# Designs tried in a protein design chat: VH-VL binders against CheF taxis protein family member MJ1615. Part 14

Target 1, 255 residues: CheF taxis protein family member MJ1615, of Methanocaldococcus jannaschii (q59010)
Amino acid sequence: MIDKSSEIARFSGKGILITPKTLEKPLLKWEKLEIILYKDKIVFEFVDKTIEVGVEDIEDVGAELPKKVIDIAKSTLEDITYHSSIIIKSKEFGNVMVGFAPETSIYGKAPIDNFLRKLFYILLNKKEVKILYNAGENSENTKWENGFLTFIKKRIKDGLVTKIEYRLVVEILDNEDSKIYDIFSNIKDVEIEEKDVDGEIEPVLKILQVKDGKDIISYLYTKDKKVRLFILRYMVILLDYKYIGILRYLQETVE
Key: E = the ipSAE of ESMFold2; O = the ipSAE of OpenDDE; V2 = 0.75 times the mean of E and O plus 0.25 times the DockQ between their complexes.

## First folded at step 1 (VH-VL)

Design z14 (framework fv_azirkitug)
Fold by ESMFold2-Fast, scan of step 1:
Structure z14 (fold): chain C 255 residues (1-255), chain A 128 residues (1-128), chain B 107 residues (1-107)
Amino acid sequence: as target 1 above (255 residues)
Amino acid sequence: EVQLVESGGGLVQPGGSLKLSCAASGFTFSGSAMYWVRQASGKGLEWVARIRSKANSYATYYADAVKGRFTISRDDSKNMVYLQMNSLKTEDTAVYYCTRTEVYYDYSGDTYTYFDYWGQGTLVTVSS
Amino acid sequence: ETVVTQSPATLSLSPGERATLSCRASQSVSSYLHWFQQKPGQAPRLLIHDASNRATRVPARFSGSGSGTDFTLTISSLEPEDFATYFCQQYDNWPLTFGQGTKLEIK
C-alpha cells in the first residue's frame, strides 16, 4: 500500500539558496544539495540545514534560473549548463528561490529532464483542472476535476490513453499498483482556443490526439494562470520540436 | 580525482609558434572555466588567459602582455584546453600551468573563483 | 589593475617558530584573496581561499585573516615541510593578480 509520505524520487546535485539576506553577500558557492520528492511535500537537504515544504507552497518552477537572477549571477551560466529554479513560499521571507543542478557528468540533459518530469507530476497533482470536452468515444461535457493526476486517471478510464511513451511520462499511484502513462501520446496538434467558461470567454488549451483513426480532442482549462504556464513550460521542455511554434504563441498570450 | 596534465612545451626561437595542450579528468569539464597561468624562473605567477564554458559562448580573456599573440581554445568532447602561442618573445619564457576554478557566483555578475587544482606545468623556453 | 604586494621578500625562521606573512592590495579586494604554497619544482598548492577559509587537506597550523587591503597568513608552529615560497592572489578585479612571493627559509 501507498501512503502519502512515500518517497517518489531522490536527486543528488548542487544547489544555491537565495533569500533577501543572501542577496547582500558578494559571493555564493554552489553547495551539495539532495532533493527528495514525496507525494505531498518536497525536502531540500543541504549540508548544514534541511528545508521542508508542502506542494501547495511551491510558487513556480523553471527550466532555468529566472532572468533577474541570471543577470546578477552571470557566472552561474559559465559553470552550470543544466539547472532549474524552484520558488517556494516562506512565511518569513516571502518567495525564496532554490537553484538546483543535478549530478550529470557525461549524461547531459537527461538528469534535469527526469527531475523536472517528477517535479511536474508532484506539483500538478494538487492543482484544479477543468476538462471541458472529450471527443471520440465520449463527446459529453465533463465536470471540473481537481488535479493533473485526476485528469490522467479520467482519460485512462475513458479509454483515451493506451500506451506508455518515453517522451512524456506521468506516474500514477493507487491502491493496487503504480503505473506510468503518457497522456500526450500520438499528439497531432496543440493550440489555444477561446471557449465560454461559466459565461466568460477564456483561453483554453486544446490538445488533439489520434487514436484508432479517430481524432480525440481535449480542452484543458484552469483558473490558476501558473498551472497553464507550468503546463506550457513542461510541454516546451519535453515535446518534439514540431510543437515549438504553437507553444511560443501560448507564451505570448499567457506569459 | 581531479587531474590536469599539460604538454607541448619546448624550445623555440623568437618569433616562433608553439601550441600547449591540457588534458582534464575527474570533474565536469564542460561546465568549468579554464585558465593558463605562467611563471618565469624565480618570479611570481602571472595570469595569461581564460576561457568560459559553452553556456557563455566560450568567451575568452587575455592578459595585456599576450593579447593579439595568444589564443585559448577548448574541445569539450575531448576534455582538452589549448593555448596557441604566436610571435613568441624571450619574455614569454616560463613554466605554463593549466588550472581550473571552483564554482562561485557573484550578484554583480562575474565569476569570482579560486584555483583548486593545478597541472604539473610545461616549460616554454624562447631563445635563439 | 589591482597590484598586490607581499612582505617580507624573504623570512628566515627555525622549525617550531611562528611565521607571519603580509599581503597588501593597492585597492580594496574585500575578502577575495587567496594564499598558495609552492615548493621548488612543484606546482602551486591552494592553502587559504577567501581570506580565511582553509583548503582541503591543509593542516590546522595555517590560518588567514584580513579584509579590504591588508591580509595576513599565519603558520602557528613551523614544520620542516613548511619552508617554501608563499603567494597571495586577488580575484575581486580583472585581471587576476598575484603577489611577488615571500620565501620562507630555514635560519
Scores: ipSAE 0.000, ipTM 0.384, lowest interface PAE 18.8, mean pLDDT 71

Design z15 (framework fv_azirkitug)
Fold by ESMFold2-Fast, scan of step 1:
Structure z15 (fold): chain C 255 residues (1-255), chain A 123 residues (1-123), chain B 107 residues (1-107)
Amino acid sequence: as target 1 above (255 residues)
Amino acid sequence: EVQLVESGGGLVQPGGSLKLSCAASGFTFSSSAMYWVRQASGKGLEWVARIKSKANSYATYYADAVKGRFTISRDDSKNMVYLQMNSLKTEDTAVYYCTSPGYSYLRYYFDYWGQGTLVTVSS
Amino acid sequence: ETVVTQSPATLSLSPGERATLSCRASQSVSSYLHWFQQKPGQAPRLLIHDASNRATRVPARFSGSGSGTDFTLTISSLEPEDFATYFCQQYSSWPYTFGQGTKLEIK
């Protein structure tokens, strides 16, 4: 039995279940929705139904809502100024999208971002990656390091206040020493490039950072297609890195 | 209820031109990438061209065999995709299919196909 | 260009038998590979997407496996309607490429 007190995060607001059949309807309605996140599952509680899936069945986070859904919300005066989505595996329709939005836009996108920080932690923490750190043009570094994604505490300035936030990094274990590579800060550009990863040509995430006036180019690889997607969604949604390379990749791989 | 209907095929002499059309319905066309695939009689399938949605600036891509001769375009107001075929060669003889992954839910797989339209290039 | 090669070119089997079809890519395509079924005079029908995921309304007897360069489509117990040509297709890089096809025929 999964205890309700093991709840990691909860989103309360309004939502819509989007399937291919839903898109055929002339009028779509947003209804009350509770999203409850546990370590191994996510639960969507609509008024008349509950959908429960394992976290391994989450296919995407933060994909754009279909234009038809947004247009209908505008015509019915539904307030979906701030919204997001989670795509899950459905036994009937394949992938199904759950759109969600706060009941009111007064508090901005914070309710969404607070929930998604916890969700991305569940989806990305401890995932295996390979990294080629500081390997740009004229670099001698050609050796991939094996590591995993993790989160570290960072102090973030927000006006006159400072807050503690968990930020994604790469951790390497090498000869009993743990090394942390922060490749997700001070980013100047991001693109997806085909690169030789231990003898095979693979798509890798190429990140250009500027640290102390120097350009640092790093390559990040993971074999897991969903982990690649979740990294990019995390960067766009929570880090606000909307580089054309990321947006192009998301449009090409998820549509 | 997703439907793709190709038209514009026919018999043409080498060096001639044809414009193929594909009418789409039952999905959010303006948000979907559109593709042309061809198949010669008794042969395998060959990707010909793709055109992305407006969000990707209608970017176009071609197979090397048709590059410079074929132009893919779309009209989102009419839910139409087109393939302008110039300088046709006998090896362009094939059934041409319009296909799309439809509106995206982690899809880059092609489950929407038209019936195809036959293009014969012969003297 | 990534070349995709299927084997065998032709498989002769009887209903009730197991079919195993192979697809090999000239370079790694990760899991970015689909399987299609085509019957004479018809458009291709998607069976398996992204190496191992069965498409909507495709019978449970169809399964896909593999990653990198080596992929397999398995039909656990052939039905009469399964005798058709099968194509694999990579979408790891443009141009997307199809295999030459495997024709499954009645013995």
Scores: ipSAE 0.000, ipTM 0.394, lowest interface PAE 17.0, mean pLDDT 83

Design z16 (framework fv_azirkitug)
Fold by ESMFold2-Fast, scan of step 1:
Structure z16 (fold): chain C 255 residues (1-255), chain A 125 residues (1-125), chain B 107 residues (1-107)
Amino acid sequence: as target 1 above (255 residues)
Amino acid sequence: EVQLVESGGGLVQPGGSLKLSCAASGFTFSDSWMYWVRQASGKGLEWVARIRSKANSDATYYADAVKGRFTISRDDSKNMVYLQMNSLKTEDTAVYYCTRAWEDYGYYLDAFDIWGQGTLVTVSS
Amino acid sequence: ETVVTQSPATLSLSPGERATLSCRASQSVSEYLHWFQQKPGQAPRLLIHYASNRATRVPARFSGSGSGTDFTLTISSLEPEDFATYFCQQYYDTPYTFGQGTKLEIK
């Protein structure tokens, strides 16, 4: 019996495999696709092929689809109003993009967002970070603290309906205790800045928040640069933080 | 039916030892973070100890008042959490509650959503 | 450590009235605050988590509000079963700390 308890999430819809080789094919088309997410791997099941990679070989999530791929959908009258992508590292072709879209647009972006929430959990949970919290105005002495990324449950009432929102936060282990820094809410601006991290100049995320009428500036460093990319993608896709600087950075750093 | 049931309380002399047990049922115990919280007669609640899940290496935490004297542990095969109390003092006299927090794929759900009935520990001569 | 202080110590009201209970932290705890209800001889019951979110099976008459250092639990129209002791607890900073409680009693 196949152990279904290992399956974290599944997406069923339409997909397209994008490589330099397939972009030149005259029969490149959107086809049926199942995406199955496990703790340690992701599986892309097309009608005629199955692609399986470890989660460590996921390179990007939510990158813009090439114009040719959008045009193919339009010419075949496929509805891809809501779509996303996952870029994986292939032994044969380098980076391969899998575009995907739901069977119907009736449910909006929810099918994509529900799948991506589980994917971002796998990509971001327990990833090590260094944080310089509240390093702005009125901060006299600030030291980098070691911590990790985690998610907390937040329940939001919207009229008569209660919505569950899971929020990314930074957890710091202080001696035998832990402390939570919620740096991904009430954001006023985000940019990338070069800063001294324990003696080396490194690119870090500079996050400006407004909490209780006060400006809080935090710097977040990740040793793995893909974690920084995944944080920015998470913010754009699931938190709807579409700051121009972030979008330009994401466009320039994707290979 | 989700429940926690404490046992092991009783009367003990100062300097003595007791081991409290908490039996869990109706949920996936191995995914939970477990806590001991105490309450002296007519007083407020006081955090005593916590133990995290196997995913967090059973990491433990102790309040300063009990650090070095109390040890929290768990046995996931039996759905049990324990509190070993050594060098007991009269100020440790309280009802001891077992409570949980739930983790779903790393998303923390409602903390302290289920409590046991409590077990009374009296430290007196 | 973050000290949490509740007021008033005792609140005497009649069924049907509105109850407002306060909880103040010695330093900002953002929205990381729980409210619990405790009846004599019983374990505490979670009412509100993350300052304003009702726990499962908690009646709509209970609501929480506030952020930073100032928090409020409101019971819009008291029922006889609501007369109990209420505790707040911050979980933003370690060690997690509880308020001393507010006893809600019948006039």
Scores: ipSAE 0.000, ipTM 0.417, lowest interface PAE 14.5, mean pLDDT 82

## First folded at step 2 (VH-VL; framework fv_acimtamig)

Design a1 (from m02 with light chain S31D Y49Q T94S V95Y; at its last look DockQ between E and O 0.65; V2 from the best seeds 0.00; counts 0 for: pae E 6.4 > 2)
Fold by ESMFold2, look of step 2:
Structure a1 (fold): chain C 255 residues (1-255), chain A 123 residues (1-123), chain B 106 residues (1-106)
Amino acid sequence: as target 1 above (255 residues)
Amino acid sequence: QVQLVQSGAEVKKPGESLKVSCKASGYTFTDYYMHWVRQAPGQGLEWMGIINPSGDSTSYAQKFQGRVTMTRDTSTSTVYMELSSLRSEDTAVYYCARGYEDFWSGPYYFDYWGQGTLVTVSS
Amino acid sequence: SYVLTQPSSVSVAPGQTATISCGGHNIGSKDVHWYQQRPGQSPVLVIYQDSDRPSGIPERFSGSNSGNTATLTISGTQAMDEADYYCQVWDSYSYVFGGGTKLTVL
């Protein structure tokens, strides 16, 4: 009788619950928070309140905290040098932002990033996409390929131990022979562009890579606009791709 | 080859302070965390605290908060641990241990250990 | 604070399999690391992240972790495996060791 844990990841630290109504009130504060990730749900345990939603109700990750929330941390001497956020859709309370930060800054971004890597795995793994790989500016002559997002595991030896690196890629399953497109590395630029996708004009990600001194232009389509948002957040937060076009898009269209 | 070489054994009186050094070699000193762990005679391992790679930040186990100070000298690749207001219960072997950063689970284990420094506190 | 429990001792005959447990609430959601400490020596990492072996650790050392119990397993136990063994996790910005298990090989 083996009892297997369903918990995938846990973040322990401090947090703040933000709604339009709570921003109006003067008693908003940072308090102890546990965030617990499961395969199908996420749980936020505050001191006297627990909020549980399905992963399908996660609306955003890493949106900027409101200025008032940052000012509260400064005025109470709470160290939120490294922080992030998760926006969830609650049937009871509507959209809710949970700001969170590690209890201490000694580990830098690592506690946040370690948790968010697991979260992005849940949000992005096996999501369907269409891709024009290495199509250049003349994409009309290249056929869209159907595929899905996946994470591949790469083991990197470092002295006595092996570090494990996960990389987001696009996989095309063509009968028995699969193709892997490493589209999320060596990125020079990313734009959102309208293109014809199987007869309909849709927003797509235009990704410029530089490999061996050569420009590679690819286009990535996702049917679900939340998946597109999560890809962009993953790139900004975990891959540190901070292009002004991406940041402007995120602020003007989703924030 | 990674080596952590600690200062020699010490005999102290109650009320004094101790300061143990840990000199690192064989790796990029400023890329790794350093921990201190102690072991009283016949007892288990007890974590005391951590100092980050740059030396700007420390975190101590609650039991030692206010008595322990950890510092780092990058010019000599040396970490120091100072414990004040010594008592007989502080008699232990003190180890430095290197913290290892892991991409997916963080820097949560100790891959290399110093040889240990016996500190005896007696009247 | 988080507590790890280990048996105080385990005895095995040479060549047999030794099993050392490490109990903790929902420990299966944490990464468990194991250290060997031979008499008079410093601890040595023998398993990290539940089941991975550092370079130079024999294949007879293995680990598992699920539910409320992590386990270090030593197959074909040899006299040189006689040592104290500690499990360790990170929890809430603290590093927590189990109380240690003395493995005796008779």
Scores: ipSAE 0.116, ipTM 0.671, lowest interface PAE 6.4, mean pLDDT 86
Fold by OpenDDE, look of step 2:
Structure a1 (fold): chain C 255 residues (1-255), chain A 123 residues (1-123), chain B 106 residues (1-106)
Amino acid sequence: as target 1 above (255 residues)
Amino acid sequence: QVQLVQSGAEVKKPGESLKVSCKASGYTFTDYYMHWVRQAPGQGLEWMGIINPSGDSTSYAQKFQGRVTMTRDTSTSTVYMELSSLRSEDTAVYYCARGYEDFWSGPYYFDYWGQGTLVTVSS
Amino acid sequence: SYVLTQPSSVSVAPGQTATISCGGHNIGSKDVHWYQQRPGQSPVLVIYQDSDRPSGIPERFSGSNSGNTATLTISGTQAMDEADYYCQVWDSYSYVFGGGTKLTVL
């Protein structure tokens, strides 16, 4: 168990603080930034300022940076090819967007992805969900199952070392046997669809997978809209899944 | 099996340049970063720099900035490290080392090492 | 710059447990890797990610990391374990090694 006060992850690179006020300032610049992730909070350490907020204050991850910010980066940074963002909504700081990029392009997107993997772990792990698994043509008797998102470890041998890969899955609750649904692999399509969830019509994720040459459709519901967003962001950013349905949803949520 | 085979020992004079090669085999060459680490006689390990899988980007330790150049040739699965303006303090065994990462650990460690190349800088 | 501190030397009798420390500020929040270097040989990875062991490394090798100290432990130390041991971390896109510890098996 990780102590609540223990550092979980750190990103070191360049960053930019974006507010409605800062966007209008001519002195807006990318500067040295340390992002420190804890279990309950995230800290942004700039050269002359520090922003500390709760994890619950994170509203979005991986949102597009304003064009102006990108243009500034192109003039001041060696490479801005790989970057990401975190949007924060807090009582203390209001609405803040932090853009961040590696100091060097040598590692590609890896430094960002590595940090974001841990961030999404904090944001998504153990979140409650409902799932209709394999609700295709022959699933007339499929019922919503209660579960939670969890990251499972997959060990892959690579030469002398074992590579550890974490995979997001749904673990079913209240079963005698541990039941896990891998619904985030081999994805062919992702859409949002309205479905009856416990007597109420709710938006749910429709996930089409291809397994063994067969199409499998599953539905995933979460009560928390932010969790749904984070799931989609996770798919886009870390699974490199770019489907029109997901993009449309993300566009609608940011606008 | 993974193998990193380096070029042979060299003797250099102050002011000259060295170029060490590291030929990789037994794995997909373009999937891994390569590092150079040196070790002066009787001293510890010192990281010099890193080159990405494609060879189009490098990052060097500050100590070697301006003097070190790392390159790689995909066609021959070989990585090169050149160090210019040699000094007596540059006498060391130079190692190439394959970089490795996993999901949770983030940045790299070194899972395979070359046999090392001794470079002696003397007047 | 981030600094790792190791004892210069550790001695152990055959069959006893050797412990090598690696000190660093808040090192427990970092992943620590360990390398063994026998005389005249290249370094060999013996522990990665604090406590994971590569294939081919004996089970008597183990690692831990907490607070400001990472530790490499060799149980049932054998003569062949006599070597220099280096801890290593990543910090700010740099790779940092400890000064190394010479393990002598008496």
Scores: ipSAE 0.039, ipTM 0.621, lowest interface PAE 4.0, mean pLDDT 89
ESMFold2 (binder alone), look of step 2: mean pLDDT 92; pTM 0.946

Design a2 (from m09 with heavy chain G31R; at its last look DockQ between E and O 0.03; V2 from the best seeds 0.00; counts 0 for: pae O 11.4 > 2, placed apart)
Fold by ESMFold2, look of step 2:
Structure a2 (fold): chain C 255 residues (1-255), chain A 121 residues (1-121), chain B 106 residues (1-106)
Amino acid sequence: as target 1 above (255 residues)
Amino acid sequence: QVQLVQSGAEVKKPGESLKVSCKASGYTFTRYYMHWVRQAPGQGLEWMGIINPSGGSTSYAQKFQGRVTMTRDTSTSTVYMELSSLRSEDTAVYYCATGDYYEVLGYMDVWGQGTLVTVSS
Amino acid sequence: SYVLTQPSSVSVAPGQTATISCGGHNIGSKDVHWYQQRPGQSPVLVIYQDSDRPSGIPERFSGSNSGNTATLTISGTQAMDEADYYCQVWDSYSYVFGGGTKLTVL
């Protein structure tokens, strides 16, 4: 249990503040950046400027950086192979994008992913959802279950190394009984579909999994469209589900 | 039977350089990072740097920038650490240790037996 | 650079619980790893990512991490547990060790 003033994650590296105004400046450059995550806020510390917003003002994670921003990094002999972004609502600037990259690429995506795992925990943990698990193509006779997004601990053996990862799942609470639906593993396809959710037509995620050689089709509803976006970003960025269904349109890199 | 076997103990004079080898076996050499860590007599562990054996890229602790060089030979599954301009304070046991390639897990699972290097006049 | 602080020594009676602290600014936001080094031997990983045990490490070894302090706990301490213990983190592209704690079993 972390109080509101306790730092829960930090990213150290290079960053750039991106607005329409800054994109037109000839002196646009990447500079030292610290990103500090708290339970209720996120802070961007540039060399001489600090931007602080509530976590509710985070609009996107991992949106593609403008080509000019990538070109500036390359022309200054900076290694930009691994990078990401956060879009925030700022009272001073309106919506802005913060691009960021590690100091060195020797560790691959890990410095970014280590930070983003904590960020996605804040953005997704305990968010309310409704689910039709393993409902198949003909799902009109299946009742939506109320649940929450949560993270479970998984121990993964990878060659000579064992590591702990926390993976997103759906938890259903039913009179003190709980079920865990591991809807985010073994995914073959993801689409958005309009579906009747307890009397109202809503966009939902249709997720096709393959488990034990069998197809599993589930539907996931989130009331908040940002939560739906963050789920999709989580699947692309941290679970590495690339080029599957609609996820093809959510890649961070141009290459 | 994952093993890291290091070269034998050395005695050096101030101003010379040392080169310690670390031969890996029992796993895919280019898949995992290699660290170097030293320990002065009666003192704690001190991280010196890391090499990616796949491409040979390196990152060194600030204290050793300009004096340390790490290289590898993929044909013999061997990593080398060179430390130049030796001082008596460089007397230590030097360890190699390995970790994961794709993600920085932040820890060192398999360690070599250590190489004692003594720097004295 | 980032600093990890450990007590220089801890003494416990056989069968009692040993507690070894590792202090660092906001260390609760980092993954903490622990190594055991017996006299004349190489370090051995005993806890990784705050609280998990590698294969072959007895269940009497446990770890926790919150706020500004990570802790290695050894329950039912045995004579074979007498060793130096180091905490370690990755911070800002560097690997940082604590100064080490000598555990004595009396």
Scores: ipSAE 0.629, ipTM 0.840, lowest interface PAE 2.1, mean pLDDT 88
Fold by OpenDDE, look of step 2:
Structure a2 (fold): chain C 255 residues (1-255), chain A 121 residues (1-121), chain B 106 residues (1-106)
Amino acid sequence: as target 1 above (255 residues)
Amino acid sequence: QVQLVQSGAEVKKPGESLKVSCKASGYTFTRYYMHWVRQAPGQGLEWMGIINPSGGSTSYAQKFQGRVTMTRDTSTSTVYMELSSLRSEDTAVYYCATGDYYEVLGYMDVWGQGTLVTVSS
Amino acid sequence: SYVLTQPSSVSVAPGQTATISCGGHNIGSKDVHWYQQRPGQSPVLVIYQDSDRPSGIPERFSGSNSGNTATLTISGTQAMDEADYYCQVWDSYSYVFGGGTKLTVL
C-alpha cells in the first residue's frame, strides 16, 4: 500500500507506456496518468495499471518520444505540445519508457518542469563528483577536488518580484569551510573529454562558462555514467541549454 | 518579504481541541509546503507534520497520528493545524514554518511568530 | 526512530570560535540543517544542506557534515550569537530535531 503521506511530488496529466510490445498494439493511446515521486521510488498510475519502480531504476529523463507515439497523438488529436519522458529499467516490465504530458497545453511546460525539478533533485543531490575548476591556460597547479552535487537556494529577480530558485552546484568541503563552484551558470558549451582522473583516463564533462567576458573551463567527473547523463538532462531541460555541445552527446547516448 | 502570521494565544482544557492558523504573505503560497513544529516550555523543537502546497496531502509525526489535522486554504493563503484530545503535555508554543521549494531539501526557512497554547484544568 | 544528539551547552568567549556538534548514525549521508533560536524568538535557519548559508546570515556561520557528526561553527562569536541551536534532518519521511545546544557567550 502506497503511503500518500510520503509523497514528494506528483504529476497529473496524460501518459503513454512504451515498450516494444506496446508499440505493436493497435490500441496504443495516451491515457490518464498520475506520476507520484517518493524519495526511493516512483509510481506511474495509469487507468488500469500501476507501475512502481525504485528511483535507482530510472535510466533516463527527457528522452525523445518515438515518432509513432507522436503520430498517435496527432491522429487522436491529443494535445501533447509539451511533453517529456522517463525511461526505467524494471525486472517486471523490462525497459520501459513513459511519455507524459499535461492534460492540456494551456498549462504550459510548467507542470512538467516543476515535477522534473524535484525528480532531478532526487537523482542528483549529494552525488559524488570530482571537479577541476577553472582549468585555464595557467592551470598547472589545478588539482582534482572531491565534492558533491548539491542544490543551493538563489534569489532571482523577475521584474519587480524576487523569486527563490534552486540551482545545482558542486560543493567542496575544506576543513570547517565549504567551497561552492557554480559551474552550471552562464554555460557557453559542454563537451565530453577524456582526462586523467587519479591515474585513470576517464570521460569527463568539459564545461565552458563565460564570466565577465572571460572564458572559464572546468571539468566534472562522475563515476556513475547515469549521473553524468542526468546532469546533462538537467542542463537541457531545466537550464535550457539545448543548443550546445551536450546535444551531440545525448544523441549518441540515447541512440 | 515573506511573512507568516499566526493566530493568538489560546487557553484550553484537557480533552478540548486547538486550532491554530498561519497566514502567509510575501511569496507564492501555493509553491511551498508548510510545517508545524511545537516547543514545550524549556524544551526543544518537535516536528508535528507537513502539508503540501495544494493541501491534499499531509504527513504527520507518529506521535500525533490520529490527533492532528492540517488543512490549507489557498484562497486566503492560510494553513491550519488542529490538535484534538488535548493534554497538559500539549502546552507549547506552536510554530508554522515554510518548507523549501523542492520540499525534499528538508529544511524550514521562514517561521511564524509562534502561538502559545496552554492546556490546564 | 532516528536520533540526533547535541551537547546541552557550549560556552565561548567573545571573538572565539564556537563549535556545536550534532551526532547521528551515518549523518554524513544526510542533509543537516541548523536553526538559531534566541530567547523569546522564533527559530531562524542559519545553515542548510550541511554548509549553505541563507541570505542574511553572517559568513562567520559555517557548517560541515561527515561520518557520524555534523558541526556548526561560529567564528568570531559575538554576544548576539547567544542562543539555542538545533540541528535537523529528514529521515524516513519524518523531520528530526536535535535536543538543542545552548550557546553562551561569556
Scores: ipSAE 0.011, ipTM 0.474, lowest interface PAE 11.4, mean pLDDT 88
ESMFold2 (binder alone), look of step 2: mean pLDDT 94; pTM 0.961

